VHH binders against F-box protein SKIP19 (SKIP19). Designs and how they scored, part 39

Target 1, 302 residues: F-box protein SKIP19 (SKIP19), of Arabidopsis thaliana (Mouse-ear cress) (q9m0u9)
Amino acid sequence: MASSSSPPAAMEVGESTNWTELPPELTSAILHRLGAIEILENAQKVCRSWRRVCKDPSMWRKIDMHNLGDLDDMDYNLEIMCRHAVDRSQGGLVDIGIWYFGTVDLLNYIAHRSSNLRSLRLIRCSQITDDGFVEAVVKLPLEELELSYCSFSVESLRVVGQCCLNMKTLKLNKHPQKENDDDALAIAETMPKLRHLQLCGNGLSDTGLNAILDNCSNLEHLDLRRCFNVNLVGDLQKRCFESVKVVRHPNDSIHDIDIGSSEDEDPYDFSDIDLMSGDDDFEGYYDFSGASDFSDYDQFDF
Below, E stands for the ipSAE of ESMFold2; O stands for the ipSAE of OpenDDE; V2 stands for 0.75 times the mean of E and O plus 0.25 times the DockQ between their complexes.

## First folded at step 17 (VHH; framework vhh_nb_b201)

Design d3 (from f6 with E26G R27E E28R; at its last look DockQ between E and O 0.75; V2 from the best seeds 0.78)
Fold by ESMFold2, look of step 17:
Structure d3 (fold): chain B 302 residues (1-302), chain A 119 residues (1-119)
Amino acid sequence: as target 1 above (302 residues)
Amino acid sequence: QVQLQESGGGLVQAGGSLRLSCAASGERFKYYAMGWYRQAPGKEREFVATITRSGSTNYADSVKGRFTISRDNAKNTVYLQMNSLKPEDTAVYYCAADWDTPYEDFDYWGQGTQVTVSS
């Protein structure tokens, strides 16, 4: 073959760098910062080099389907796009986030094809029934779960805790609720391995909080923002600070949490006095959090 | 997943014509680019033609001017009209699909349909 006598090609470097000629590893690092919509509709069409990287299953170990909820104002269907992204992971999907468009059928699609899914985030997915959610989730080895503004029952939460024995991170965010300790008691009863717990807007009282502290001895981060039935003073305050590394207080700023429209805002927003505050206990799109099997991709599901 | 079913293959004489069809299952078709590939005995699979979501087409040099790709979104079907057929066109023809792309590397493939062009 004529190429057997040729030296290896060297990467040319000039006064400007052509992004389309970067090594695949550097291109991958840049593209991993993009969500699935941007990849499929734009990035993969830029050039053949980017196309090849965007088709690599390793790009799809984490799928972020963040959107603004204006589903009818786009030329594509996000549920169908999500199914395509899951297919491209070739069974290697570890972390997926879905805003607005989640359905029972989509959850089943994911569960049947993603046996190593460690992190599931559902935000404002009103179409998913308790039965459909439970049926899908009990099949998954979840270590991280977010349910934000989704209306799931405490019974569903108990089943999750009973079936997902390695739950490390739970975000269960709601609009501020009347006093009710049911969620807190279910968490205390079924999720003793939790390290990170976010309960924005939960109705728990001091009683529920004590139950969590009694049973979740590995807790490192506890977020009680908008938990207006908890009074962090005296013995309870001391207990929290002695047992937990980071505690967010009921009246702390929530500017880093999606609460929907302006009428849902916390009346006591402290964002003006918390210049550098935020929820820093959860890793981003490209960071592996709570998943134990972040290995090489292959032709079949992991 | 996208399921693809080719039809319309067969035996023709050189200079003849065939029309291949590929029906796609489900509601994904209108968001996808579609393509045709072929594989002759003992050879690698090769690109024949593609059509994007918006209808832009691309052809291999060996078939340009003789083959025409088209799509009907209402029927979830892509077509390949093959005119002026040559013995060199003898191959199994595969339908392929992927999320919209101007390129030729597709994720989903049909089972193929045989086209045989006799001298």
Scores: ipSAE 0.735, ipTM 0.902, lowest interface PAE 0.7, mean pLDDT 83
Fold by OpenDDE, look of step 17:
Structure d3 (fold): chain B 302 residues (1-302), chain A 119 residues (1-119)
Amino acid sequence: as target 1 above (302 residues)
Amino acid sequence: QVQLQESGGGLVQAGGSLRLSCAASGERFKYYAMGWYRQAPGKEREFVATITRSGSTNYADSVKGRFTISRDNAKNTVYLQMNSLKPEDTAVYYCAADWDTPYEDFDYWGQGTQVTVSS
């Protein structure tokens, strides 16, 4: 009696999801994870459905011009590309991030065409003058500002704080500095509505930190990583933890801070793709309750 | 904003030839795909030809073999050479531009130039 071993059930080759036939909303959600450079140079050329999504002004409410700083090696000009991206927004731009290639002319273009801009991020933009920065930014209703590894003066920061009265988020990241409370005092003086403050590598001392804590009563997040002139101990530590919900310490890891330096970013570190954060809001209860009662298959009496 | 200005339109006899030009403002031209459209009286605007950044071209079937699209990046200008013109080619011709794309849709448009082909 030869036991006929039934061949293993052919794994149903899962229907290869045709990514070109996804609903526009889902395609949009996916493409929003790409930078503007990738969208313009690649994604919009994939198929007509993707092209349609890429041309929707809603896709350009947020513009991220992240790049590695190899500006001379590119076949395209990033400033010109950024201007085109701003045009795609049709005045609906609310958030923009610019890496390396920022200019005064570009900022003025953005400020003129995007009067409702709420968030501006400048990373390693060394070509922007203090006067040009202030002239462009004071026209904008900014609530979020990032000036990371830029060379702006404390006076520029003070003027922006005086004009942008609804500033809620400031990121002012620098290479580790000597003891200097100028930035901290300017923040304390001009930005009382701050909820999120990141000062990675700032030279502030206990005096500067106390001034911030005294004047920024709405502060919920404070990032002091690489602030090596702060002695976060005793009464100051207690005060900081009682007043602020989340505090990052001077010696905490900075691996989650995009420093824009090509050297330490493993190009394959997909770790920051928080693939998991998408789970919460689609509680779309697909009530599959419509399981129609297949009861009526009448027994054909053969 | 990119401005496009068409020229070279006019009256021509059937079987004749015409060359349209479109000049783009600024430094964006070399990064853009360019296109030509036309609109006849009482008809919808229709695709005529496109040229990508790399110089790849596509044509409507109605003009294939008769029309040639070309570009001069040094002059920021796209051209439409139209040969063997027919009365049916009578239309306002529009220049169009967008960031480099193989597709037939564009973000920027010219004001158009009139082409009339007499019988």
Scores: ipSAE 0.834, ipTM 0.941, lowest interface PAE 0.6, mean pLDDT 88
ESMFold2 (binder alone), look of step 17: mean pLDDT 83; pTM 0.850

Design d4 (from f6 with R27S E28R; at its last look DockQ between E and O 0.51; V2 from the best seeds 0.69)
Fold by ESMFold2, look of step 17:
Structure d4 (fold): chain B 302 residues (1-302), chain A 119 residues (1-119)
Amino acid sequence: as target 1 above (302 residues)
Amino acid sequence: QVQLQESGGGLVQAGGSLRLSCAASESRFKYYAMGWYRQAPGKEREFVATITRSGSTNYADSVKGRFTISRDNAKNTVYLQMNSLKPEDTAVYYCAADWDTPYEDFDYWGQGTQVTVSS
C-alpha cells in the first residue's frame, strides 16, 4: 500500500523541538488545524503522544474532508475514511465538510450517528438525490448549511428551511444562473434567523434580494458575488448597507471561493475501486463546475 | 461500524496448533491495521500480534517464533496461526482493527473466541 506523504508542517514552536515533549494544549492546537485525511494518514502515526490526542473524540467534533477530487492520486477510500472519522467522534460530531465523494449512504451514516450535528457542508457532491438529502437533513439540528455546486431543487431547500428552524448560515454557491428568484423566495419564507448568506452565482433579481432583506432581519453578512441579475445601486444599495454589516457585490473577486482544483471535469466515484490489483476501474460523475461558465467566468470575474 | 467475527478457537492439547480467523464486515478493510489480543482469566488484556496495511508485523515476546499473523484482503480476513501451544496461551482471543497505524491501540474489537490448551 502506498502511503506517500510530506513531513508535517507543524514546526511552530522552534527548531529541534521534540514533539513528544510538547504540552498537551500545544499539541492539540497544532492538530486541530489538520483535516481528517492528514490526521489519519500521517499525524496519528508520528508518535504515541500525537496518536493519543488524535484518538480522543474531542478531536473529531469537527471533521474536514477537504480533498482535490483526483482519484488517480489517492491510495485510500475517502468514504470509508469518513465513516471511520465519524466513529471516532463517538456521537459528538458538530461540523462536517465533504467534497466530491458524498453519497446518500454516507449522509445517512452521519445522520444516524450525529444527533448534535450543527453544520453540514457538501461541495460538488452530485450523487446525493433530493429525496436522500431531505430524509437525512430533517433528522439534524442544523444551524449552518453549505451546498456548493450541488444540484438540489428549490423544494429541497424549502424543506430544509421548514425543518431546521435555527438556520444561521447558508452558503448556496452555483455557477452563474439565468434569472430565477425561487431560491431567494424560499430562503426569505423559511429562514428568518439567517446571519450569514452566501449566494455566489445565484439567479436572483432585485425582487428576490428585497424579499431576503424584508424577512431576514438578523442578516449580518450577504455575499452576492456572481449574482449578475442584481443591480445593486440606488435605493437597493442604500438598503443593503444600512441593513447588513458586510456586503459582497456581484462583481467582487471570487478568489476565495472554491470553483474547483482544476478546470477539468474530473469526477470520481468510490462505489467500487480496487487499487491494489492495478485495476483502474474509476467511475465518475459530472457537474457544471467548468464547462458552461468557462467563457463568461474568465472574462468577467472582476 | 466495522464488525469483527472471530472463529477457530477451541480445545487443543499442549504442543498442538490452532488457526484463528477474523472476518471483517467492512468490505474495504484493506486500509486498516489488524491485530490479535488475548485475555486470560483474572488478567488484563494483552497484545499478541499486529499487521499493518503494508504487511509489517509485530509480536509480543511471549509468542515470537510460535505465532504468525497474516491477512487476506480479498476475503477481508486476518489470521493467527498458533503453533507449539502451551497451557499459558489459554485465553479469550480478540480480533481488533483500526485505520492504518504502527501502534497497538485499536478502535474496533470482536467479541472474542476461547482458546483452551490442556496439558
Scores: ipSAE 0.688, ipTM 0.879, lowest interface PAE 0.8, mean pLDDT 82
Fold by OpenDDE, look of step 17:
Structure d4 (fold): chain B 302 residues (1-302), chain A 119 residues (1-119)
Amino acid sequence: as target 1 above (302 residues)
Amino acid sequence: QVQLQESGGGLVQAGGSLRLSCAASESRFKYYAMGWYRQAPGKEREFVATITRSGSTNYADSVKGRFTISRDNAKNTVYLQMNSLKPEDTAVYYCAADWDTPYEDFDYWGQGTQVTVSS
C-alpha cells in the first residue's frame, strides 16, 4: 500500500503588484522620492501612466537636482535639465536644490520663472558669484536657504537677510573654520525670525553664539556640529537649552548631513547603506493554540 | 522656454514631395526628443512622427513608408521629409519637443507651417 504523498501545496505566487497600474497619487508619492535627474532620464520612460504623472506640474513644485558632482561624465547637461524641470513646474516651483552645477544664469532663470520660490538649496556651487547670487535671490520670497560648502561672502549673506525678511530656516555649512563671528553676527542682525539654524563647521565663538541667542528668539533648532570655537559649557550651555528645543553639539556625529561627495570620504564607506539586516527574526510564535472544537460537524445521514 | 520655428510648408501636387524643417532656438536640442504633428481643418491634432535623442523613430500608420523624420544636432534642427503626398496630408504641421522620451506627448510646440496638397 504505497502512501501517495500529496504534492506540496503550490505556494500561491503572491499577485505581483503591477507598479504601472498604481493610482496616480501613489505613483506621485513614490516618484517624489526620486531626484529630478532620475525622473527625467528614467522614470518618465517606464510607461505611459508614469509619464503622465511625471508631466504633471505638481510633481515639479519641489525640484531636487542631487548628483555626485561627476558633471563631465554625464551624457546630459544638468543646467539645461534643471531649466527644463523648472519649465515643467509652470511657475509653481516652491523648493529647489542644486548640487555643484549652479550658475548665475540658472539662478536668474529660476528667479524669473518661479516668483513664489520659498526654499533654495545650493550645495558646493562654486561658479556662482556674490553679485549674481544677491541679484537673483533678493527677488525671491525665500523662507528657507541652504548655502552648504559655497564661497559666498558675509556681505552677500547680510544682504539676503535684509531682503528676505521671512527667513525661517538657514543652513550655512562649511569646512571647519578658524574663529570668526562674522556669519553669526550677520545672522543675528538680519534674521530674527529663524526657527532652524544649521552652522556645521562654522568658526563662531561664544560671542557669536550669544549674539544669535539674543536676536533669534524664535530659534527651535540649533546645529553647532563641528563648531570647535564654541565652548558650550556652564551658563552658555544652560542658556542654549533653555532657549532652544534641539541643540546639536560641536562633537556630535555628522553622518546625517548630506555634504555631497567629500574628496576625503572613503568611497568604500558603505556605512550609509542601511543594509536592512533582514534579521527580522519575527519569530512570531503564532500560538496556534486557539484552534477550538471542530466538534459539531453533525452526521448528515445519507 | 524652448522656441521652435517651422519652415518649408507650401502648395504641392498629389504625388509630390516636401521637406519641412524645425529650428530650435536653444542648445537644448540635443537632449530633447522631437516630434511632428498635423492638424487638418475641422480635425483634431494628430501624431505624425517622433525621433528620440538616440535617433530612434516612430511613425503614424498613415505616413509610414512615405515620411521620414531626421535630426541634425549641430544645426539644432529636425526635419520631416514627406514623399508621395496625398490630398489627405493637407494640414498645418507642428514641430514639438520634450526631454528625451519614446512617447508621443511633448512640452514645447511650434506655431506650425501650412502644407496643402492639391488633387
Scores: ipSAE 0.797, ipTM 0.924, lowest interface PAE 0.6, mean pLDDT 88
ESMFold2 (binder alone), look of step 17: mean pLDDT 82; pTM 0.843

Design d5 (from f6 with E104D; at its last look DockQ between E and O 0.66; V2 from the best seeds 0.77)
Fold by ESMFold2, look of step 17:
Structure d5 (fold): chain B 302 residues (1-302), chain A 119 residues (1-119)
Amino acid sequence: as target 1 above (302 residues)
Amino acid sequence: QVQLQESGGGLVQAGGSLRLSCAASEREFKYYAMGWYRQAPGKEREFVATITRSGSTNYADSVKGRFTISRDNAKNTVYLQMNSLKPEDTAVYYCAADWDTPYDDFDYWGQGTQVTVSS
């Protein structure tokens, strides 16, 4: 051509050829690190080899719908995309995370099609009613639940704990609250198998914390950042450090926690807790290649 | 789940024309690629035509110049205009859809509509 000031076509061709020649197991490992939006809008269109891997239901056992909350700036609808991703799992979905756009209708869609769902994360999903949430999750075998910056009642939390008997990871993050032990007491009463608990910004007091320690004897990680009604000193501090492997203190850094408003903040990725015992629980839910092929690719967001 | 419902099939004389429609349900399909496939007696299902989110089209060699795929996103519908029909076009025609893709391996399928071209 006469005007070759930028050769994007040549770079695109050379780049696609290199990715087409990768062994399938390495291609799968690369693609499993991507979220659902990146897969559907970009990765599945790169070449036929990547397309075939992205079409495999095993790629959709974990669905990550992380986004920046800029829903009006997108040329596509995330709720519709999420339904499509759930369909690709063909009933094999075990782990899903939804930021901002979650609705009761979407939860019902997921619950009706994902009877083996073990991990549900809802972040900044303020449109879901308590009744709709409870109705959707009562029948699910949840072992992990995140409800961050959502408006659910303590009664809903208590019902979930009563119905999901194997709860091992709970993240219940809020903007700093006035003193209130309701969440802590509900957790202590209904979730004795917890290994990981994140309560950033919770209003619990020393009383609520003692209730949790009394009843959650398997607790390995406890995150109390921004729990400003807890005074972690004396007997309580000693109790925590003797029974819990990792404790984050009320005044510890929150740099790795997304605490912003729903529309204009960059979220931090804190899907992992340092001691992720949850990885040991999901032996039958490994991705396309399985854990024995790529042992470093079976990471869950515990 | 998603339902794709074909209509417009039937009997037509060779050299004639027929227009197939496929209505999608449950969700808006404007973010999707849509396509038509067919299965003739004694043959495997084969690609006929696709249309992407942006309106780019692709056709099997056997139908180029005779068939036209189009979409109406407001009606959640994709069409196949079939002109200059031949007896070899006799088949069950299936509508298909997937999240936008330049390829032809789609996730959702309709039940099919019979097209019979008489000599």
Scores: ipSAE 0.764, ipTM 0.913, lowest interface PAE 0.7, mean pLDDT 83
Fold by OpenDDE, look of step 17:
Structure d5 (fold): chain B 302 residues (1-302), chain A 119 residues (1-119)
Amino acid sequence: as target 1 above (302 residues)
Amino acid sequence: QVQLQESGGGLVQAGGSLRLSCAASEREFKYYAMGWYRQAPGKEREFVATITRSGSTNYADSVKGRFTISRDNAKNTVYLQMNSLKPEDTAVYYCAADWDTPYDDFDYWGQGTQVTVSS
């Protein structure tokens, strides 16, 4: 009686989720993880259902124009694209991030069309003048500001602080600087409602840090990474940790800071390879048991 | 905001030809897909033709073989050449623009130009 070993149950090929038939809310949630560039150049062309979602003004309340700075290699102009993205918001824009391609004309366009803008992020925008920046930004009810690797003056920062009275978040990231407390003093003087402050690479000293701690009593997060002129020891260290919930130390890792340039990417930092560890436990027991007996190599007598 | 201005509309006899033009105010017209729509009295606006950034074209079945959409990026202008016109082609013709898309929905619209085809 030969026991008919039933063939292994065919793995039901899981119904390939038709991504084009997802509910609009779910599609929106997925597409919000894309930048504006990816949405305009790719996602909105996939199908009519995605197109409909991409044209919804709610998708453009937050605009992220993240790019690698290879502006000359692109088949499109990012400033023109950004203007179109702002138009898609129909005045509902509250958060915008601009990488590299920022201009005074673009800022004025944004300020004119987005009167309720709460968050502005400028990263490596070298074409924006101090006067143009101030003129545009003082018209906006900003609560969050990022000026990362830009060349704005301390005076511009001070004026913005004086006009944007509800500033809660400031990111002012720079390449490591010599000792200079000007930024810290400007912040201490003009931004008393700050809850989150990131000063990566700032030149502030113990004096500048004390001024911030004295005047920013609502500070919950302080990032001092690469602030090498601060001696965060003894009484100052104690004061920081007693006053602020989260403090990043000058020598802490900066791998989590999006600095927009590959130059500071340690070529060996494989950390952002989300290796989806597919725990496919393919315990493929290669039962090598079938090493059949090569016994029969008959000695051909030459 | 992209502004669109149509021109070239008018009165023409059945079997005649007309060329519509639409000028865009945008500095870099080349990044936009362009389209033409029309609306006859008492009817809904209907798709006529579209041209993508790459120059790919699509036409409504009612105008296929008679109408030709084209673009001149240097002049920031899209054209609609209309041949073998019929009384049924009588409508206000609207120019439309959007960021590059193969679809027939657009974000920006012109004011329209009247085309009348007399029997």
Scores: ipSAE 0.840, ipTM 0.943, lowest interface PAE 0.6, mean pLDDT 88
ESMFold2 (binder alone), look of step 17: mean pLDDT 82; pTM 0.843

Design d6 (from f6 with A33T S56T; at its last look DockQ between E and O 0.83; V2 from the best seeds 0.00; counts 0 for: germline match VH .400 < .438)
Fold by ESMFold2, look of step 17:
Structure d6 (fold): chain B 302 residues (1-302), chain A 119 residues (1-119)
Amino acid sequence: as target 1 above (302 residues)
Amino acid sequence: QVQLQESGGGLVQAGGSLRLSCAASEREFKYYTMGWYRQAPGKEREFVATITRSGTTNYADSVKGRFTISRDNAKNTVYLQMNSLKPEDTAVYYCAADWDTPYEDFDYWGQGTQVTVSS
């Protein structure tokens, strides 16, 4: 689930502000908005007051390792930094997000030290094998999972659903896919307690969506952006309205989704015109590029 | 699991020298500030020396000119060369590490090595 928090509005930001004189609760509020990289490389070095807050295990209950994917251009190693951040949590880690640099060894490190982890987000972590992912996940009491641009098999997804019996939030985002209902069917079979489901770019059809609606009766939020094989009209639209409180449509803006490199989300990568011309459900793909105001863009998701 | 292991402690006469070593394991510590701290009998643990990621060193006033901290990132090791030792230097010496920082409060600590300087 996306964070709706913004930087503290009560603080006047200016050259005269003395950050060392802030009340501790305001200092903590400011620092909780920062990701782990910003804390470890910058914020903890500002002054002793900030250092003390940044070393408190309570600051590390949620670890955000968001980065730009330029791993070889850094003076430090993000995997090693992430292990350090996990150590600072002292077993209290509840929520962790990892972009690009995730490995099987890192997942095992987290799983062995974070028995209360409820939320795991992996974005563009191509080095994690299906077997390694499954091994780590069965150790974790997950209620929220994001797998975005990671290439995990449907079999791994099915094992997750079978082992994480209280899954409430799933984000499973992909580059726009050809029609394929395998993910949708696995979700319908194994994750009946879902309240929030994001399937950006998924290949599911109306058939797969109906299976989800049949089996996930607790859904409150359903995000179908870039699901170009779903036509959300008529009986299906009525069914969604009756079952789900909030629905994002295939052509809605994706500005609040971390897509990483723009090259991987370039529509040119799907330029095989024979496939596109043969599927009426794909017609809305290019209409998507002009919409920037259909989604709540004020969110911060570090 | 992170492990810092000190070695090189022992009994030495006043005016003598010792070199302490601290080998880090589990991960590369080249991204870390490394340090030496000591605790004399009946006293609180105190700062001795640090060396940052970039190689910047800092020393307690009581050891400046006598002690030298250095690191060898290829061996994942930090050293403390202690010269002109005094009985007041008698303490358990601890290796410590944290993600790069200008400060003295560290996340990882060794078990310590005894240094005893006889009068």
Scores: ipSAE 0.766, ipTM 0.914, lowest interface PAE 0.7, mean pLDDT 83
Fold by OpenDDE, look of step 17:
Structure d6 (fold): chain B 302 residues (1-302), chain A 119 residues (1-119)
Amino acid sequence: as target 1 above (302 residues)
Amino acid sequence: QVQLQESGGGLVQAGGSLRLSCAASEREFKYYTMGWYRQAPGKEREFVATITRSGTTNYADSVKGRFTISRDNAKNTVYLQMNSLKPEDTAVYYCAADWDTPYEDFDYWGQGTQVTVSS
């Protein structure tokens, strides 16, 4: 009586999730992880359902114009694209990030069309003048400002601090500089409500750091990575850690800082995709043991 | 915002021809898909023609073989050549623009130009 071992049930090939049939809310959540460039150039062309989501003003409350700085190699103008993205927001824009291609004209357009802008991020925008920057930004109720690898004067920073009285977050990242406390003193003088301060590569000394600690009593996060003129030891170290919840040290790793340099951006660093660590321990040991011995390919004697 | 201004509308006899023009604002429109729509009295606005960034064209069945959409990027202008006009082509014609798309929905619209075809 040969026990006919029933062939293992063919794993039902799970119904390939039709991504075009997802609920609009889920589609929106997925597409929001894309930059504005990817949405306008690619995602909105996939299908009509995605197109509908991409045209919703709520999708454009936050605009990230992240790019690699290869502006001349693009088939489109990023300034014109950014203006279109701002128009899509229908005045609802609250957060915008601009990489490389920022202009005074663009800032003025944004300031005119987005009176409720709360967050402005400028990364490696060298074409923006101090006067043009100040003129546009003082009109905005900014609570968050990033000026990373830009060439703005300390005076521009001071004026912005004086006008944007609700500044809670400042990122002022630079290449490592010589000892200079001007930025630190301007911050200490004009931005007392700061909770998050990132000064990667700043030239501030112990004097500048003390001024910040004296005047920014709400500071919760302080990033001093690559601030090599700060001697964070002894009493200053103690004071810093007692006053601030999270402190990054001058010698800490900078791998998590988006420096906008093409060389260090592993384009595949999906590290910011908080993949929900669903702990599903699918220890599915694919026992590849069944390498059947294809021994029998006989030597055809031709 | 992209501003669109239509021109070239008017009165024409059945079987005649007309060329509409739509001029975009001073900024480059070469990155946009351009389109024409029309609205007859008491009817809904209907699609007429589109031309993408790459120059791909699409037409409504009612105008196919009679109308031709074209663009001049140097002049920031899109055109609609209308031949063999019929009384049923009588409508306000609207120019439209959106970022490069194969679809027939647009973010920017002109004020329209009247086309009247007499019997």
Scores: ipSAE 0.861, ipTM 0.950, lowest interface PAE 0.5, mean pLDDT 88
ESMFold2 (binder alone), look of step 17: mean pLDDT 83; pTM 0.847

